# Designs tried in a protein design chat: VH-VL binders against q91z69r481to671. Part 16

Target 1, 191 residues: q91z69r481to671
Amino acid sequence: GRRNSHARHQDSGQVIPLIVESCIRFINLYGLQHQGIFRVSGSQVEVNDIKNSFERGENPLSDEQSNHDINSVAGVLKLYFRGLENPLFPKERFTDLISCIRIDNLYERALHIRKLLLTLPRSVLIVMRYLFAFLNHLSQYSDENMMDPYNLAICFGPTLMPVPEIQDQVSCQAHVNEIVKTIIIHHETIF

## First folded at step 3 (VH-VL)

Design b1 (framework fv_ifabotuzumab)
Fold by ESMFold2-Fast, scan of step 3:
Structure b1 (fold): chain C 191 residues (1-191), chain A 125 residues (1-125), chain B 107 residues (1-107)
Amino acid sequence: as target 1 above (191 residues)
Amino acid sequence: QVQLVQSGAEVKKPGASVKVSCKASGYTFTGYWMNWVRQAPGQGLEWMGDIYPGSGNTNYDEKFQGRVTMTRDTSISTAYMELSRLRSDDTAVYYCARDTEYYDILTGSYGMDVWGQGTTVTVSS
Amino acid sequence: DIQMTQSPSFLSASVGDRVTITCRASQGISNYLAWYQQKPEKAPKRLIYAASTLQSGVPSRFSGSGSGTEFTLTISSLQPEDFATYYCQQYNSYPWTFGQGTKLEIK
């Protein structure tokens, strides 16, 4: 149909950044059962070395003999999103996204978040879908890795949806974490 | 072929309610968003809201919030739009129109590819 | 709400002419824009979506271009059946909004 013809004829450029795809692939292979993943810090030196390698156009994680620390790879993924000039969740959408906290029913909240996210550029939505599918999958291993959706939301919330400095940092951070948690849990409804 | 068939014209008094139906055929009703759009005489198109028939979830334009209710009956592949507390400026042709599949997030919306024939609602005393 | 403004609101043309209609959004909408044709007393028909993708069954003389805030609909060689009102619509942000319409009449 129309959907397939639209996707085929439309050049959206790069689908998923190499650094994002490679880090997620590495974690899916070696890190799903790792306790405290994303919460436990990796080696800052190794994080910077891996990030710099990707910035040079290399893939330091492509070798099957890769000996990188899983916490360092997880740190690279977080650092990438934190370092974006425009946060993954745009600052101009902050108030609209946080207002979804007023919806008590979590499924209805997820549907409203979906409708709001549909207003974002397609390139942003593709990255969001990929990331949140990964975070949802990772959270299914929480019995082993101790990282449920709430814990992942605490780790990624400030990075993906930073609270503007003019806002109440404490209450807004709690709301950010709750919204991000909803997106992780209901990713199949939202994406 | 994909078709949307709407109920017939209605004449209502100010303060009354009207409920317009839209029967879908030729596709999976529960898989596609359904929009409601109206057009006052000699005026342009105005979006009222949408409903995902698979769940019943709705979005309304703030202008109609509190007066519009969108529902569906999946057993007969029919969507409904009810507008209450009618005013003379609600006189318009009301259209239902199909949008994108719910889970096709890569494209979000494509706009409205199939439209009903329209239902004329006249509000007069 | 995103405001959609069309130019011109009214256009007179002859069969065979090249016709261009412009649509401007009050804020960036990427390529999330559709064009519709509406003939008198009929429902609208989608011509173009994603700013430039032609709807199946629509003649190739219709084309769309643009991104961000400025978009154009072009009819390369106007035919008698093309005299209608044309609307742009953004689907970047709820609520969906339409331009005011461009009425294309025979000269």
Scores: ipSAE 0.000, ipTM 0.454, lowest interface PAE 14.1, mean pLDDT 85

Design b10 (framework fv_ifabotuzumab)
Fold by ESMFold2-Fast, scan of step 3:
Structure b10 (fold): chain C 191 residues (1-191), chain A 125 residues (1-125), chain B 107 residues (1-107)
Amino acid sequence: as target 1 above (191 residues)
Amino acid sequence: QVQLVQSGAEVKKPGASVKVSCKASGYTFTGYWMNWVRQAPGQGLEWMGDIYPGSGSTNYDEKFQGRVTMTRDTSISTAYMELSRLRSDDTAVYYCARDTEYYDILTGSYGMDVWGQGTTVTVSS
Amino acid sequence: DIQMTQSPSFLSASVGDRVTITCRASQGISDYLAWYQQKPEKAPKRLIYAASTLQSGVPSRFSGSGSGTEFTLTISSLQPEDFATYYCQQYNSYPWTFGQGTKLEIK
């Protein structure tokens, strides 16, 4: 069946990590039109300050008058996913996921990716859906922010789906970026 | 409209296994998580696990891990919960219950909006 | 695991009374809380989800409130069919957990 976009952002029964929810909320409020978001580095000091605040159980972005640098907030979100003990896309699924690149029809590719992702734990899928809905929305502002789905896939690909040590790093990275790009563009088919 | 119909009462000996069925009708079976919840006589509700019929993915409470298996048959819109190595304290009413997820399976849970009538399982020697 | 504690465990009331049942979570669960009603020999029925959203078909005398760790179910004017056991349930984190139940008895 057809997915209706208005049904997507419905509240889930499982908690999205506060750091993820708060960073995405901040970017939705202040960063959708910011040029080079996720590509341009923020202040390392501010990134660490924000991250440390979340680690203490505080929400440094709860202040509605927050003056944090948008690039720093974007950097915290990327750093959170990079720092996960288990990558968001499990290494056990790596070969199956990148093999989807061989499917030339993008809709059929999206359906195969969906089938693979539905085997993952519910808690992982909820975070994926939340993140990729956000990345798709952000990419719709690419004429202003200069970050289309390909640009976002380059920024997030290595973080979300790291290439295993035993694989060819260069060729596999290109495939990872294409798979992530497909998920961003076709998130409504996949999730 | 939406209904969950469970199999009939079972009497089992300690060490045996029981398999309870839950037949869904009136909605897209593969689009909603299905929970299994039990209730011992005079006691409260205890969550056992859930299954997504679209993929077969399961989550189990650690208390039941290794003894419980949840499966489904999409051709007949039926979910199953099998509990092995039964003990007397497994005597309970076992319920299947649908999560509120409909259109987007990844919106998570809103709790259990439709419940089966329950299956009484008695474990005694 | 998240522990759900209800207060009181039993309550006696008369038709027409305003009844309040409280549910406390051992850690923050945002609004990921549902309330259920169970009558003797029957399956539970969901009354409220997302802490305050009333299930379709449930009488408007039922309402829920709260967020974080403290939640309340209120029946504004108790009716004879409301005498039942009430359970809260968190769906913030696996495993899903229920409160011990509040038995509402007629005086």
Scores: ipSAE 0.000, ipTM 0.455, lowest interface PAE 16.7, mean pLDDT 85

Design b11 (framework fv_ifabotuzumab)
Fold by ESMFold2-Fast, scan of step 3:
Formats: sequence, structure tokens, C-alpha cells
Structure b11 (fold): chain C 191 residues (1-191), chain A 125 residues (1-125), chain B 107 residues (1-107)
Amino acid sequence: as target 1 above (191 residues)
Amino acid sequence: QVQLVQSGAEVKKPGASVKVSCKASGYTFTGYWMNWVRQAPGQGLEWMGDIYPGSGNTNYDEKFQGRVTMTRDTSISTAYMELSRLRSDDTAVYYCARDTEYYDILTGSYGMDVWGQGTTVTVSS
Amino acid sequence: DIQMTQSPSFLSASVGDRVTITCRASQGISDYLAWYQQKPEKAPKRLIYYASTLQSGVPSRFSGSGSGTEFTLTISSLQPEDFATYYCQQYNSYPWTFGQGTKLEIK
């Protein structure tokens, strides 16, 4: 929702936002084997409660007695990125990023994506590196969780790299998902 | 008006393959997961798998892994389910059903809100 | 896989009766449960999602409750058009699984 765009961040610009770090830590502890993780929305009430706690400067996921729904925690992470005033992948880079799909050689494609991403602010790159390392790690459990790199790209792509209104929505969404999949798989080459 | 229209009844011999189609209209075909569910005569519903039409990525129930293939053609908003090496116990009505999945976390998946009319597949020797 | 078990499998009732159908999950599924109605020779129709949220256009006599492993579908005053088979379905985790069904028939 639009209210998410007004959420304050707790980071210092050179560190990972607490909400991102805490959600990823929780998923690494409890969610790596959850089948269909990120595929299902969480409880709206619980997602909002967790998000509001972070906005108050509290960490609702640090209490070892907390028993939160894994789908709700996964949902908070998605909601955080969706609620950013500027998408994680800036709209100004959209055309250049999806044009990388024309590069057939996957290694060369990864290098070109790297070149484009290096033009972004350091604070954005730090978050990207952290997120995609996590998504790559999560995808290594796909035999158990059924969330391979492409399934994760489908869940995160529209949120991280929205298709601009002036573009063909159908064709470009397929390209976005393919680019995000490439970044998940080749994150060590790209970051 | 959201609608899913499936292909007609099929009669197949054991060992053959069947391919069922599901044509979508009234919504953005590539924005929603499509499920395939079957129902044997007098039995309950059994989930076979789903496909995301925007990319073609699929998830199958392990029971059908190696025999089922789900595909789509975005130019005609049609999903397909092909089941190979048919056995008599594959006799069932096969349904396509739209997931309520959105990338908006607040609307996520909530089950299957729109269903095709079903395709009867009879496997007999 | 999460196994869904419905009780009873068969139920006979009269118009005007309060009918209750139960669904049990083999492990916790929070509120990620939908209820479907299937009439003879027709595709299923979703009645309820997220355990207790009524589908738009479904009569208010239908209600769902429960969370975790025990769920209930209630029809407060049975109508002639309600004689059908009812299925629960979990969508907490892949693979999606259905209960075996409850056939509701006229007494």
C-alpha cells in the first residue's frame, strides 16, 4: 500500500536495514525447508504488526520466544522492498537492464549486468548483494522448498524491478524475471 | 468476465499421452498462476501442479513428476497439461483453475477462485 | 506432505438444519485454508479462503472458523441448493492438498 512508502528506515546508509537483516536471519533459521516460501502472502495483521514494530525501533524477531508465521516474515521482507519510494532497481536503469537479455552468453550477460549495477549508489549495492546472496542460498534448498531461482525471481521480480507503464507489460515482465533469475544464479560474478 | 474454457473429452489407450488445453479470457493471463487438479470417478480432488504463464515455470506434485508437463502459449492465453504413459487409474476429470496469486503481499495466494469446466479423460484397454 | 482429513465423509440433513463440517491438517497450517463446494457434474466453487473470509457473492449462511490444525465450515440454515460435496484445501506449503470431501445429501 501507499502507506508503506512513508516508513522510516533504521539504517546508516552503509549497513543493511534492520528489517531486512532480521527477516533474512529468521528465514535462514526457520524457513529454508518451507515449501513454497515467498509464494503465499502472510497474515495482513501480523505483517503490519511486525513492520510497525520495526518502525518504532524495536526488533520483534529478536525474541527467541516469538513464534511468528514464516509466511508472514517472508511477507514483511517483500512488503519492505515493495514499499520503497524508489524501487531497489531504479526505473532509470530499466531499459538498460532488460536489454541484457539480448546477450546469449550467460557469463557475458552477468558481466554486463555487473557493469550497470556498479553505477548505482553504494548503499543500494550493499543491500542488493545481501539480498541476492540470501536468495541464492535459499534456492540451494529447492529440492526441499520447491523455490528454485526462477520461482524466487517470479516472487521478487515485479517488486524489485517494476515494469514502467510506457513499456509492454507482458514481454517486459518475462525479461525482468529472467534478469532477476540471472542475478540470483550468478550473484558471485555480479557482486 | 473471467472465464476458463477447456478442450473436449478424450479417450486413450494405456501407454498413450493426452494433452488438455485451458483457454483464459477476461484477465491478464500472465499475471496469475494456473493450477491443474484432477478428480477420479467418485473420488476427491487431487492437485497435480501449477504453472506461471508469464515465464512458463512449473511446480509438480511428486506423484506426477516425470509424466506430467505443463506449458502455455501467451499469444492465445492458453495453458496446457500433458500426461504421458497413461494408466487406467488416470481416468479422471481434469480441471484448470486460476490461483488468486498476486505479487502484492496483501493479496497473495488464497486458493483457486476461477475453474474451467473440466475435461473428462478415459483410459481403457 | 500435509494430509487433510474431513469429518464426516457423509452427512444427511434437512432444509433449515445447521450443518457443521470439520477439516483437520496433519501439521499446522495457520489460516491458509480454503473451502470449496462442488455440485454434481460441475467444477468446484470457492466459498471461503484464509480459513474464515467469505468469498464475494457467497450467502452469509456459510462461515468458516479455526486455525492451525482444526477447521470448521458451518451452514447456519441449510437451503435446497446447498446439497453438494464440500472440500477443504491447504495452501500453507507445496504441494497443495485437499481433504477427501464431505458429501451433504438430503435426509
Scores: ipSAE 0.120, ipTM 0.690, lowest interface PAE 6.0, mean pLDDT 86

Design b12 (framework fv_ifabotuzumab)
Fold by ESMFold2-Fast, scan of step 3:
Structure b12 (fold): chain C 191 residues (1-191), chain A 125 residues (1-125), chain B 107 residues (1-107)
Amino acid sequence: as target 1 above (191 residues)
Amino acid sequence: QVQLVQSGAEVKKPGASVKVSCKASGYTFTGYWMNWVRQAPGQGLEWMGDIYPNSGNTNYDEKFQGRVTMTRDTSISTAYMELSRLRSDDTAVYYCARDTEYYDILTGSYGMDVWGQGTTVTVSS
Amino acid sequence: DIQMTQSPSFLSASVGDRVTITCRASQGISSYLAWYQQKPEKAPKRLIYAASTLQSGVPSRFSGSGSGTEFTLTISSLQPEDFATYYCQQYNSYPWTFGQGTKLEIK
């Protein structure tokens, strides 16, 4: 579409939370072909141990000899987003985002989602771009890992974009999953 | 058929000002950032600044701040770059260049997809 | 300002060769990097944006890779029309900055 002055960012720095960056790097190195990744639960003890290590300012995934369960690392990433005070997709944008499901043309849908996301803080957009680029890449290995964009959307949708209590939970969850799926598939158009 | 057509070559004396024009056609002029980039003889590309034609909002490289003024006339789809207090080291080819139709939402840019043919400005005594 | 450094500044090659040009940013720029080709006395032409996305109409022998601070432009099988100067450009933050250029000449 049309770009206005708001679209130009003059900040030179980019900061991805260490826990997000480290978990994604670990999965890119060791987990792209792991069957059922994000769907299969890891060890809750190991998930808590890894999360607590990051909370202490350590990086438990930096040791190249560490033998962490891939499902546990995946679980840490999901737990991080689930634990955010404010969901990655702000509650204020919920109704506008799910309304994009009414746009049948997927390219036009992606452009409308982009317009909505462009209004968000740069710090949120940086994390979104990083996460969705990763999820798109991971989905390209779906023949091995059994996690296509739809399966990943089911795993992440409720965590990234929770349905408000006042809404119909069943129908809105289906819409959330479809929007998240669209963002995974069309991340190059959106971000 | 998107194109940018620039004004002709200029010869100026030190201390003078030069105003280069860039006429856009084949797209919605007000919807795209317009960049100005220069290249001194035998040297590389140097970004000078950009302007959003819809609002007239500008960004300038600090090196040119105070000497450069970028404007536009939306009625004739034309962008202008005026450089004042010219020195011999301002001798260069000056290009206008459009940002792409699609852009990265964090930066607002994917670089410059359409370029004018260039305007040679020679500053000599 | 973000400094963009290209290697090498000058490269001699023969038709059919695989050519790689490197671009290094002084700080992280994610994938906010474009590559341009400039022939003598002509305006630059964008080849690649977002570090690896080929512009429509550009031959498939051109490819880009990299993220963060290290980027490469590759020409898999050099053609006579590819002898030109190549520039990288970051659009992570103002001011936009270009590498110094890599001049590709015939041996």
Scores: ipSAE 0.000, ipTM 0.484, lowest interface PAE 13.4, mean pLDDT 87

Design b2 (framework fv_ifabotuzumab)
Fold by ESMFold2-Fast, scan of step 3:
Structure b2 (fold): chain C 191 residues (1-191), chain A 125 residues (1-125), chain B 107 residues (1-107)
Amino acid sequence: as target 1 above (191 residues)
Amino acid sequence: QVQLVQSGAEVKKPGASVKVSCKASGYTFTGYWMNWVRQAPGQGLEWMGDIYPGSGNTNYDEKFQGRVTMTRDTSISTAYMELSRLRSDDTAVYYCARDTEYYDILTGSYGMDVWGQGTTVTVSS
Amino acid sequence: DIQMTQSPSFLSASVGDRVTITCRASQDISSYLAWYQQKPEKAPKRLIYAASTLQSGVPSRFSGSGSGTEFTLTISSLQPEDFATYYCQQYNSYPWTFGQGTKLEIK
C-alpha cells in the first residue's frame, strides 16, 4: 500500500510519479538496445537500494556519472507498478478488458479497449499513456534488444493486469498478455 | 519439452574438487537464471547460488563463498557448478533448477519450475 | 538470512483428509514464497508460487495462502500420490532459503 506515495520525491502535485519518469528516462538514454531488458533480472540489492532512495525523496538516477545496472533500473520500474495498492488496470475492468479478445479485427479491438480505458480516472490514463508510449518505442528496437511487443506483454501483463483468483489463471493470463500486446502495438489508436 | 540433464554420480576424497554439469534443452538457455540446490542424505534443501547464463553473473550463498564457482558454456547450453576443498559434510545430491519464465520483480524469481534429476556426490576418506 | 520454519515436521493422514502445512518466515517476505513437493529419490516439483498461485498442471486440491510471515499449504482431499515431503521457499532476498520440510505419510 504505501509504495505509491513514496515513489514521488515531491508532493501529490506531480503528474507522472518521479520513480516512473526517472526509470523510463534512464532506459531511454542507456537501455533501448539492451538484450532481454525487463526479462533479465538485475541485482536485487541494487533494485532495493534504488527503490529505497526514491522512498527517501532522493533521485539516485539524476547523477550523470552514476553507473547503474540497466536491468536493476528496469526492475525498479516493474516493482513500482507491482507494488501499487490498486493495479494500474483496475480489477473492476478485468472482465470487460479480456472480453475484447473475442474481437478478431485488431483495429476494432483497439477501439473497444480505448472506449473502456477512457472511463478510467485521468491520473491513471496519463500514466498508462506514458508507459505504453515507452513500451511501444522500446519494442521498435526488438532487433537489438530481443523484446518485441509480445515479450514486453509477458513481462508487464501480470504486473499491470493481475488475473483475479476466481478466474482460470492459465487461460486468462494468455488473454491478459494478448490484450497488453494489443495496447503496446496500437498505443496511438488507444491513447 | 523443457529438460535439464545432469552429469553422473561422483566419489571424491576430502580436499578434492567436483564439477557437476547441467545440460539444458527445450528453451532459450541464456534467458533464464539457473539455480544450484543441494540436499544432504535425509536432510532438507539448501540453496547454493545462481547464475544468469546470458551474462555469467552469479550470486552465491555466504556459506559457499570462496569454495563454489558457477559457470556456463552457451555454445552447448550447459551450466556448471564446481565445489572445491570438499569435506565429508558436502556429501549430498546436487540439483540444478531453472527459475521460471515469469518472475517476481522484487527478486527476479517465482521459484524454480524445472529441476535436473540430481547428481549424487559422495565425499569419503 | 531469512529462516523458514515449517510445522509439522512429520504428518500422517488418511486418504480423503484435509491436510495443512504451515511455513513461518523470520521476517516479512510479502508473498514471495513457493511450495515444492518432493517424492522419494526424485527432484522437487514446484506446486505454488507467489504464495497462492497454482502451477499449471497441479491438481486443484492443492492451494496456498498467507502473506507476510505466515503461510499455509492445503491439500483439500488427500490422495495416495500425495505421499511426499513438502518444502516452502522464500525468494524475498538472497540467499534463497527453504523450510526444513514436512514429511507426509498416508495412513
Scores: ipSAE 0.000, ipTM 0.450, lowest interface PAE 16.8, mean pLDDT 86

Design b3 (framework fv_ifabotuzumab)
Fold by ESMFold2-Fast, scan of step 3:
Structure b3 (fold): chain C 191 residues (1-191), chain A 125 residues (1-125), chain B 107 residues (1-107)
Amino acid sequence: as target 1 above (191 residues)
Amino acid sequence: QVQLVQSGAEVKKPGASVKVSCKASGYTFTGYWMNWVRQAPGQGLEWMGDIYPGSGNTNYDEKFQGRVTMTRDTSISTAYMELSRLRSDDTAVYYCARDTEYYDILTGSYGMDVWGQGTTVTVSS
Amino acid sequence: DIQMTQSPSFLSASVGDRVTITCRASQGISDYLAWYQQKPEKAPKRLIYAASTLQSGVPSRFSGSGSGTEFTLTISSLQPEDFATYYCQQYNSYPYTFGQGTKLEIK
């Protein structure tokens, strides 16, 4: 179709990183109903093994017989975003993004967030769209997996949009989580 | 109504720089990526890069990295492509072309839907 | 970089003919492919996007198909104004790349 993000990115590795696409694919196949996904830690040894395999250009998740722990695969996805030299949400946009919390109307807040995100490089925006569509979809299974948009925002917020050291860590972290939650819920409006 | 109008033909000597302009009208200039594509005489189309006028962020083909600079002036809805250290094989027609509306497109792009008329750049001694 | 290869590079046909042009990507690009028509001394015109979606105002005799690495542009009943050069373009990943072009000429 017109939107076949998985097939589009699987062979290129240039728009959606293979590690991101493969982890999301694995979770869509095996992890949608897994209780506490992204909240519960996987094996740190397995997380590092999977991450290092991807860094060598291999896809350790292509073998369906591998029986990887779902929490470990979820941990790889978080570790990937956490390890970016430049966070997915650039530090230069932090203050502007956080200020959107002052907009009480959620639809207007989403539109302001959209405007800010549209100033980012296309490659970053495509990765964001892919990730947040996935997180929204995963949250639709919250009755089974216990991970609603807020729970996912707590798990991903610090990783995607880290609070600068100069800021109030506690209050800003709450704002980050609320902004990320807004993006998960209103991803159709924003992307 | 949507229109891209480019600057006129240029004749340059090797080693010079050329700056081509592309004036947009009939749409929100800052909302769409602008591509630059060139075509040497009798040859095919070659993508050079794009710019998002809302932010000034650019992507360049590595073949042109270090020689190409893409900029814009949002006050006059005009995009610019400057190519430096010109060689005879830079002789081409240079096009600006609007990418599809990014934020309403689930795929991120549908190619280039509106094109400028082209600017002929001739590099000769 | 993703290489786009068109076949044939040159095609002779008569008015009323059914014409097929193929485009091959060096790696999978899903349906993130556009087709362009270029007449002499004119800018290219987009005919098709998303491999098979016809641009508004383009005659229904044009159609596109394919996904992954193999794509085709078909003109079901060739008209005099269709003699032009046709290009495919992938927008799956940077840098965006075009096929080398297929020149459609009168037989």
Scores: ipSAE 0.000, ipTM 0.461, lowest interface PAE 16.4, mean pLDDT 85

Design b4 (framework fv_ifabotuzumab)
Fold by ESMFold2-Fast, scan of step 3:
Structure b4 (fold): chain C 191 residues (1-191), chain A 125 residues (1-125), chain B 107 residues (1-107)
Amino acid sequence: as target 1 above (191 residues)
Amino acid sequence: QVQLVQSGAEVKKPGASVKVSCKASGYTFTGYWMNWVRQAPGQGLEWMGDIYPGSGNTNYDEKFQGRVTMTRDTSISTAYMELSRLRSDDTAVYYCARDTEYYDILTGSYGMDVWGQGTTVTVSS
Amino acid sequence: DIQMTQSPSFLSASVGDRVTITCRASQGISDYLAWYQQKPEKAPKRLIYAASTLQSGVPSRFSGSGSGTEFTLTISSLQPEDFATYYCQQYNTYPWTFGQGTKLEIK
């Protein structure tokens, strides 16, 4: 047939992975006041059960009355990003992103990060915007949940932007966490 | 090989401040959360807070907020806990204790696997 | 805050006995529970995490069970070195909280 005669799904690149969308929705409904959210790894049995359900094409979190453990749902979200074949923040951008730490003014740093991220595929950028909007929103409840942008950056940094093996692991991890913190705080400027 | 070594015993007057140190060795200091836990004589364990040494970010139990300050010096792999405006009921053994490994697949707390030997702080008139 | 309550607070037993210590959480904590052993004038030592996972190097006579709000630490055949105070700790939510402790004394 005629490849371009019907263009019903041209916005497929705007689709958030179901596992990401469902975990974030669940946390927004039940986890915003949970103190220390993302600080634990989740129950191994429940994390595996939830992950396997999504892999079968099911949504275990679709029931509005579901009684899933909030820490396990949070753990599934982290595990999803850690398990990506290509990290959410591509390794090709690592050095450029980390160099933004040299910009002392946080707003100027955010603008430089934005410039770098806008070169990424739209599908990646849409997932980033969705995730960081969520992390920013969650951090606004830090008086209740104790998870400020830095705590969240510590929990997500290694998962979203792994330090390449050829780099100094210690100093680069600190820089990764600082960059991720900047993106959480200034997500509206960046995306 | 993994070790946490704390500073020596302190005797303080009410109203004073005390600063306890905890020197880490045998692992990547900046990769693990460090907890501070105290124990009053003959009593149980009480969590005070934690610090991520890689950034210096801290979380305090609300009952210590405003009196406790946790810091670190990454150049010497040492964590510090300072408690101000001391009262007699602050008399306790203060412990530093390492949280679980960071950077793992299911990164998070599993409790405290390595503990310092404790620092006795006595607050007396 | 999540309150952790241990029972009994004091326990007398003989070498060779099976000893059971319980820990109850004031709300559900799934399996986010650790058990610690503390000997007089020493720092605590973690025995168990994730409610039932034995820490490397801890003797197999120690075991943990439970989930939700009720947890048990069992010592299947008590040895002289096991006389100590035992604490449970939840890490489900900040602040981390401990049980009041169970002091295990020789009969």
Scores: ipSAE 0.607, ipTM 0.850, lowest interface PAE 1.7, mean pLDDT 89

Design b5 (framework fv_ifabotuzumab)
Fold by ESMFold2-Fast, scan of step 3:
Structure b5 (fold): chain C 191 residues (1-191), chain A 125 residues (1-125), chain B 107 residues (1-107)
Amino acid sequence: as target 1 above (191 residues)
Amino acid sequence: QVQLVQSGAEVKKPGASVKVSCKASGYTFTGYWMNWVRQAPGQGLEWMGDIYPGSGNTNYDEKFQGRVTMTRDTSISTAYMELSRLRSDDTAVYYCARDTEYYDILTGSYGMDVWGQGTTVTVSS
Amino acid sequence: DIQMTQSPSFLSASVGDRVTITCRASQGISDYLAWYQQKPEKAPKRLIYAASTLQSGVPSRFSGSGSGTEFTLTISSLQPEDFATYYCQQYHSYPWTFGQGTKLEIK
């Protein structure tokens, strides 16, 4: 069946989807020191409005004056990844990625994660590199924003690497969060 | 195993302050928001605020703003809730409760998955 | 603040009955709703989160449904241990708010 790539407003034609690039740019300009970013809820109405604006061919975040709630923009970024037909971390790689938790040495764990991720399509890796570079940078402001790599991992983990229904949800979610935290911290080693 | 253990019952006079403790064990204390919720006798649950133990950042319900102070001591994995200028209608059971680690994409919360046993605070002369 | 209203406030039922409790939000909260069970003199226990996801270890007779402003908690075949007070809670926007509670009593 036909995918609705048109509704993603040119995402399929770009290296980094416009919605991802625009949200990250906005947060870099206005949100690096915002307490609880990605943890604190934005307006559901504003989140949907911003998302729909991108789908209509508008860029609501291109305005010179920042008049959007930072938590809503953060919510749009998370909602984009949640709404992907296939999760950013493919379900076929779930078991292999979670198995990296057995590697106690964090540097060796990062190298093994790198090896697994290098098997993914280049287009996926480019988006991952962009996102995790951003999350690493954001975490460097944790003294102001209160969002360290672990906090960002619990916010993004379920979205980027959902636990399959057949798995133990609680145990596997803890492992997902630890793997995502490792990727945020060791971003330069992995990408 | 994850557990929250609260301090014992308190009896206070109007105008006094009370400080309730909540000791966490079995998980990374600094990685989860801690909520404080109270319940007056025969009444429902009322959210007071939360604290992120990793940073000390707090959010308070406007109703308690100016009377409530939430703190933590990361060296002993203990959260505190202090309520000042006590009135008789502050008589309640006070609970600490952990936000779940499995967060929703838009809210950063799935509600409160682990609760302390509660601390009864009675305000009377 | 988002107001949460439960109905009924009081319900009398027998073992084996199907019980439904409703929770209404004063504004749209998507599926950002949890249900709690509280037995006398005990702390609340989370039963359901994300409106319909059952907490690990909770019996399958409990189920949740709804989205937006109207939500339901259903117990398909009431057991003796289910007599308790039930609360809904929204976590869409601060401050977190609870419904007033529904007390489920034995006939």
Scores: ipSAE 0.000, ipTM 0.454, lowest interface PAE 15.8, mean pLDDT 85

